# VH-VL binders against Probable transcription termination protein NusA (nusA), part 5

Target 1, 139 residues: Probable transcription termination protein NusA (nusA), of Halococcus morrhuae (Micrococcus morrhuae) (p15738)
Amino acid sequence: MRVTLSDTALRHIALFEDVTGASAVDCLVDDDRVCFLVATGEMSDAIGPDGTTVEQVEERLDKRVSLVENADTAELFVANALAPAVVHNVTISENASTVAYAEVDRADTGVAIGRDGETIETARRLAERQFDIDDIELA

## First folded at step 12 (VH-VL)

Design n1 (from k6 with heavy chain A58T)
Fold by ESMFold2, look of step 13:
Structure n1 (fold): chain C 139 residues (1-139), chain A 118 residues (1-118), chain B 107 residues (1-107)
Amino acid sequence: as target 1 above (139 residues)
Amino acid sequence: EVQLVQSGAEVKKPGSSVKVSCKASGYTFSRYNIGWVRQAPGQGLEWMGYIIPILGRTRYAQKFQGRVTITADESTTTAYMELSGLTSDDTAVYYCAREYYGSGFDYWGQGTTVTVSS
Amino acid sequence: EIVLTQSPDFQSVTPKEKVTITCRASQRIGSYLHWYQQKPDQPPKLLIKYADQSISGVPSRFSGSGSGTDFTLTINGLEAEDAGTYYCQQSYETPYTFGPGTKVDIK
């Protein structure tokens, strides 16, 4: 692992694997919600038919669950973390700090931010943990 | 196939220490946590702590913090629990048990009886 | 620290009858609740994990239900070999904790 997982994150990942059969490579645990970084190619297993598998995970954790698909490059990773918002392009600027500039479809800016900024903050946390990206800006 | 085999019974004086071993076999040692649970005569089960062997990370119940040390040796697939400052309240059967990150303790050692008396 | 309580403390039951044991947690723990059977002079044996999941090799008469704070272990058709003490245990957070146990005897 590139990041350090808390005991709680490790337990949530184990339960996630037990319910879904998919692998998670990272897990963000908050009071109200959990986000799993799902291994590439395993999102359909994690979601299940009509979302029923991820709903079971939510029931068993007693928390809201969001899923982000892992990616090999920072650009694709950032786009995945902002899904389902349509992302046209991601540019990484590497100077004193590393910033990802995501060009999001204008109709999807609200989706990319999410309620109370939840989606973009989750994306920022995962991008920092996995790619040392200091910030994500919607261009 | 999976086995946890513990060291033998011990009789100890108050104020001394005890170190119990737990030899694991039949599975990949580093993939599972080892927990320690004790049971005083006629009493229920009391979780003492666990180790995550691959990380060398330990967690202890507050009651035992400062008195208990849990270790693991991957080369011998053996976990250890050492309890210091023994009193008669520590007379119990001590179990090791494995878990997969909070999924329940699926295999247990046979138990090690520790008797603390003068 | 999460406190688990069990009810009843003791139950004397005729074979083939249904046994119901409840476990209540002091806070919500999702499905992070496991059930064990312990016979005299033996280590505990895992019966049910994650509130309701069966364990291979455990008779189908054992089932679990519940989530959050209220959990139930059911033995549907008690056998003589089922006499023993039953414990619930949470793994939602450390320190892990056990319920105080429910002793089941055969009448």
Scores: ipSAE 0.872, ipTM 0.944, lowest interface PAE 0.5, mean pLDDT 94
Fold by OpenDDE, look of step 16:
Structure n1 (fold): chain C 139 residues (1-139), chain A 118 residues (1-118), chain B 107 residues (1-107)
Amino acid sequence: as target 1 above (139 residues)
Amino acid sequence: EVQLVQSGAEVKKPGSSVKVSCKASGYTFSRYNIGWVRQAPGQGLEWMGYIIPILGRTRYAQKFQGRVTITADESTTTAYMELSGLTSDDTAVYYCAREYYGSGFDYWGQGTTVTVSS
Amino acid sequence: EIVLTQSPDFQSVTPKEKVTITCRASQRIGSYLHWYQQKPDQPPKLLIKYADQSISGVPSRFSGSGSGTDFTLTINGLEAEDAGTYYCQQSYETPYTFGPGTKVDIK
């Protein structure tokens, strides 16, 4: 799906790419945090040794940064978006609305939700933008 | 080699409009933005706006809203800046410049002198 | 809009001296700050991008530092050819804005 990026998102992607050498195909910008959708296979470059590269991005943006690795399938995408929570399975239900059901390790439910719900919210926002998924439910 | 070549000097009457061109070469035109910056005699630099050619999206400084129009022609790799309602305060050198989404203006045109006088 | 200020307005320095120019932003802008050099009758030239990143073809005597609101351009060993006006510019948000400039003369 083609997403329209704001000018701010484009500027953040440009900085991200300049710092990390990795590509970002999407960027969610909030007041205090930014999420980059990292191109498939380039997550290690984005993070860098011991997280030093992504930390540089945070410093230069002066915002908290989260990273989600892109994927070719909706199932893998949702799993990636809920990382580092262990996702055992993802089922996409296409009825009146498209809902992704993610089977998350019970011990990682809090991880999947994230602090103040940031992880699950980010996952939902990205999934809607990239795969027209209307909702993500943890199972 | 990246080059931005602007159109020649203009002498205009108050109330008229001016359209400056900026021919880009030496790089993929759609990959970079074109900004316009002007400089009045003996003064500093003033950002007017930019265009994202691939999107056709423009942003203008509020000061020039409704009076400036920036366009880009990908087929000719040329950007344009049109300023209407000219006054003597618009007398300046106008620069086009390339930027990659907020990473600074790394290449500049040679500038176009616009003189507005009665 | 984000307002940039520069200090000093003017410097007259002897060749080989160290020159320091400061740019301050009215709000935090991360590293979205760039430095330019402009010589008479020439367009500006990009010297430093993103506060401290060097530009190809720019002499190593030029360096930048800072983040947030306070930024510094340093010329280690000023050359005669470095005479000109130096501007900072923010790209954190539109409208882009420039500092008022710092004029550097050679004694």
Scores: ipSAE 0.911, ipTM 0.958, lowest interface PAE 0.5, mean pLDDT 97
Fold by ESMFold2, look of step 12:
Structure n1 (fold): chain C 139 residues (1-139), chain A 118 residues (1-118), chain B 107 residues (1-107)
Amino acid sequence: as target 1 above (139 residues)
Amino acid sequence: EVQLVQSGAEVKKPGSSVKVSCKASGYTFSRYNIGWVRQAPGQGLEWMGYIIPILGRTRYAQKFQGRVTITADESTTTAYMELSGLTSDDTAVYYCAREYYGSGFDYWGQGTTVTVSS
Amino acid sequence: EIVLTQSPDFQSVTPKEKVTITCRASQRIGSYLHWYQQKPDQPPKLLIKYADQSISGVPSRFSGSGSGTDFTLTINGLEAEDAGTYYCQQSYETPYTFGPGTKVDIK
């Protein structure tokens, strides 16, 4: 699954790789933030000790940065995109549209949505781009 | 041993076109972008555009949009820049240069002098 | 498009002295700012990438600093071979742009 990356996304990925040593497979660029889809197993490199490496990325981009760990299956991908919320299960329904139903720990529903819906909307964007998932519903 | 070797100097008439080649060696050609930068006599550096060879994607400075065409041939590891509708204002040294997605132009060709006489 | 300005336009400097060149961007560009040296009849040479990162083979007397809109190239202990013109260049967005250059001459 290959997505189309803008020139800006490509440059941000290159800078991210230069600073962190981790690889990003996708990059969402907004006015005030950037989200990197980090290669599986490379989140610790991207974050760095006490978050200092990702803070350096934020400084160099002059934007807030969020990180999502990539996954090979749609179910794990959706769970990763809702982190740090605890996700107990994800069920993919494929009818007229493809919808992921994520069972989130009751204590973490607000975390999964995020302030102003930022986390769930980012998860939806990544899931659509990477797995052609049309929507994510919290169950 | 990364090298970018450009074609030789050219003298052109106003209204004609010029095509400059840039032969790359010593690295994986498709992993890097090739940009074109020119410098008029006694003047500074002016970015013209680049190509992302693996995507076949080009971007041009607005000033050159419609007059410039940048291409790349992976089989020969050669990039080309063609500029049409030449005027005396196009007299300059034309450079090709390599970059990794906005990380700075780390290797440059030797430059190709294009003189537009009238 | 993003305009870069440089100060000073020209600087005549005694050997072994410190050279400071500034570059200012018309908008915030994070650390997407690079520095080049150009000697007469030669292509530019990359000195510093991403505002402050060193390049292999470039003497350690060259350093960069800054972010956002204000950037500085420092030559700490100028040598005769450093005479030339210095350019900043942004890669935050296309079209990429260069500063107008700072000519450094040896007294």
Scores: ipSAE 0.878, ipTM 0.946, lowest interface PAE 0.5, mean pLDDT 94
Fold by OpenDDE, fold request of step 17:
Structure n1 (fold): chain C 139 residues (1-139), chain A 118 residues (1-118), chain B 107 residues (1-107)
Amino acid sequence: as target 1 above (139 residues)
Amino acid sequence: EVQLVQSGAEVKKPGSSVKVSCKASGYTFSRYNIGWVRQAPGQGLEWMGYIIPILGRTRYAQKFQGRVTITADESTTTAYMELSGLTSDDTAVYYCAREYYGSGFDYWGQGTTVTVSS
Amino acid sequence: EIVLTQSPDFQSVTPKEKVTITCRASQRIGSYLHWYQQKPDQPPKLLIKYADQSISGVPSRFSGSGSGTDFTLTINGLEAEDAGTYYCQQSYETPYTFGPGTKVDIK
């Protein structure tokens, strides 16, 4: 299923692309933060030297910005979405619901969860939209 | 070369409708949005709405809700703006303009003068 | 809707002088502010996008600055051909809105 982007998301993607030169295939917009799903292989362009490019995006949007690199497989996608937490393994369980189980380094559990759960929530939202994953559980 | 060419001037009676066309060329039609902006004589610019051709999604200014319809035909790369229930207050030059999702209107049509008079 | 105001309403300028036009938004809009020039009997022309980004084909004497609520268009060395009305426009949210315009005449 093709993801349906809001007009706000589309405007943010346009600005992101203009500033970074990188492509974004998805965008989650919240009141105080925005997450861009960056096309595979274009994360370095999105971040820029020492993060200066993504910082410019933050300034122009007047919101906090997070970046997730897209991936071809659900397993790698989930791992990318939980970055910079170290993910050792991701298992996709397909039953009545589709659940991704991510084995995260113990030291990085808090990183995977993120401030106020923002990282894990963003990962769950993106995984649902991109791979029809109903939930992500940290193992 | 990017070009937007609009239909000719219109003279309309109050209560009637007008449909203005905007033929786009020189670029991939589905990649950009088409907005409509009008300008009454001696007045400023007023945004009416836009269409995202690839999605068929439209947004209208509340002032024109229920009275304006914006459409796009990808096969002919032409956008249309239809305004009904015309009054003398609708007398203006109507512009179509290209934009890339809020990046500003970078190319404009030549404008279509619509005169509403009894 | 987001309301844009401009200052001044009118400015008469001698060629080669610096022109400054300000645009203020009723709320924070980041960099979603664009500038247009309109000459009589012509459609508007995009001068600056995203507050300070240059547009291909636009003379370098035109520049933009600002973010949030306060924006400025600067013409460094006005030329006779720059006479016209200048508008700011926000694309932060729909409905898009324009400033009331600033008319610039040449002395």
Scores: ipSAE 0.930, ipTM 0.968, lowest interface PAE 0.4, mean pLDDT 97
Fold by ESMFold2, fold request of step 17:
Structure n1 (fold): chain C 139 residues (1-139), chain A 118 residues (1-118), chain B 107 residues (1-107)
Amino acid sequence: as target 1 above (139 residues)
Amino acid sequence: EVQLVQSGAEVKKPGSSVKVSCKASGYTFSRYNIGWVRQAPGQGLEWMGYIIPILGRTRYAQKFQGRVTITADESTTTAYMELSGLTSDDTAVYYCAREYYGSGFDYWGQGTTVTVSS
Amino acid sequence: EIVLTQSPDFQSVTPKEKVTITCRASQRIGSYLHWYQQKPDQPPKLLIKYADQSISGVPSRFSGSGSGTDFTLTINGLEAEDAGTYYCQQSYETPYTFGPGTKVDIK
């Protein structure tokens, strides 16, 4: 309960749990997509064989679904949020504001940003909500 | 055994208020939302609103905004619905029902008949 | 607000025949649709949740299908005890709304 969940987010989490058996810690709801922050260690249940379980969630929500695995530290959390991009290191700077600097493999810069910036934007929203990180910058 | 037991029937005059109670038992009260649904004689079902007890958050149908108040008391595992400014259009059976965040109302109270008459 | 419509308004059905009730939503609601049965002077009873999921203790002759805007409740082999009014209800967004109901009688 670290963050405030909308009624829609609560209902989507309930449906997600019903379909997958996995728990979600957070849920970002947009008009055309939903992102679930999946409890640590439960990504395989959420995805299912060949992605069939998460595809069921997409069908039932009638929205695109993305999944991010939760983590106990900000550094691992940011790396998880940029997956499947290869992240070599994450450094948290807390001087004037709190910024995560993610050292992403050069071949994966596009993957880390995602279509229309959706991956990096989702990562930024989750990092702010869960760790009070003000921004994520790709090294 | 999950049960929702409502207070008894009421006859009210126009302009007054009614407060219906819904005593829950057989489950962890704060895990489920309590919704209120009414049914006028010979008519269908009308959702009035719900409360999310663990958050103290309420949502009301636009039609009832401003005259309905839904509350919950964890210590007595009881939800309440109060409707003010009653008119004859409010004559109905009022039900409480529980849900797990939009998964359907799986248990219902027996209903409370409210009759608004001069 | 999401409007639900049901068809037909009324059916008179011979026992053991198949009953089909449809529900249409005014916008896409994914699978956030539930079906209830109500008998006279009783509260509604949940039959199907999330469009097509069975409820423990509900006879297997009841099934649901559909997603998006078009949903169907099917009773495969109507029994006399199934007479009553059937409602769909959406939980995609508040305010939750119900369909107007379909009354099913025995011929």
Scores: ipSAE 0.873, ipTM 0.946, lowest interface PAE 0.5, mean pLDDT 94

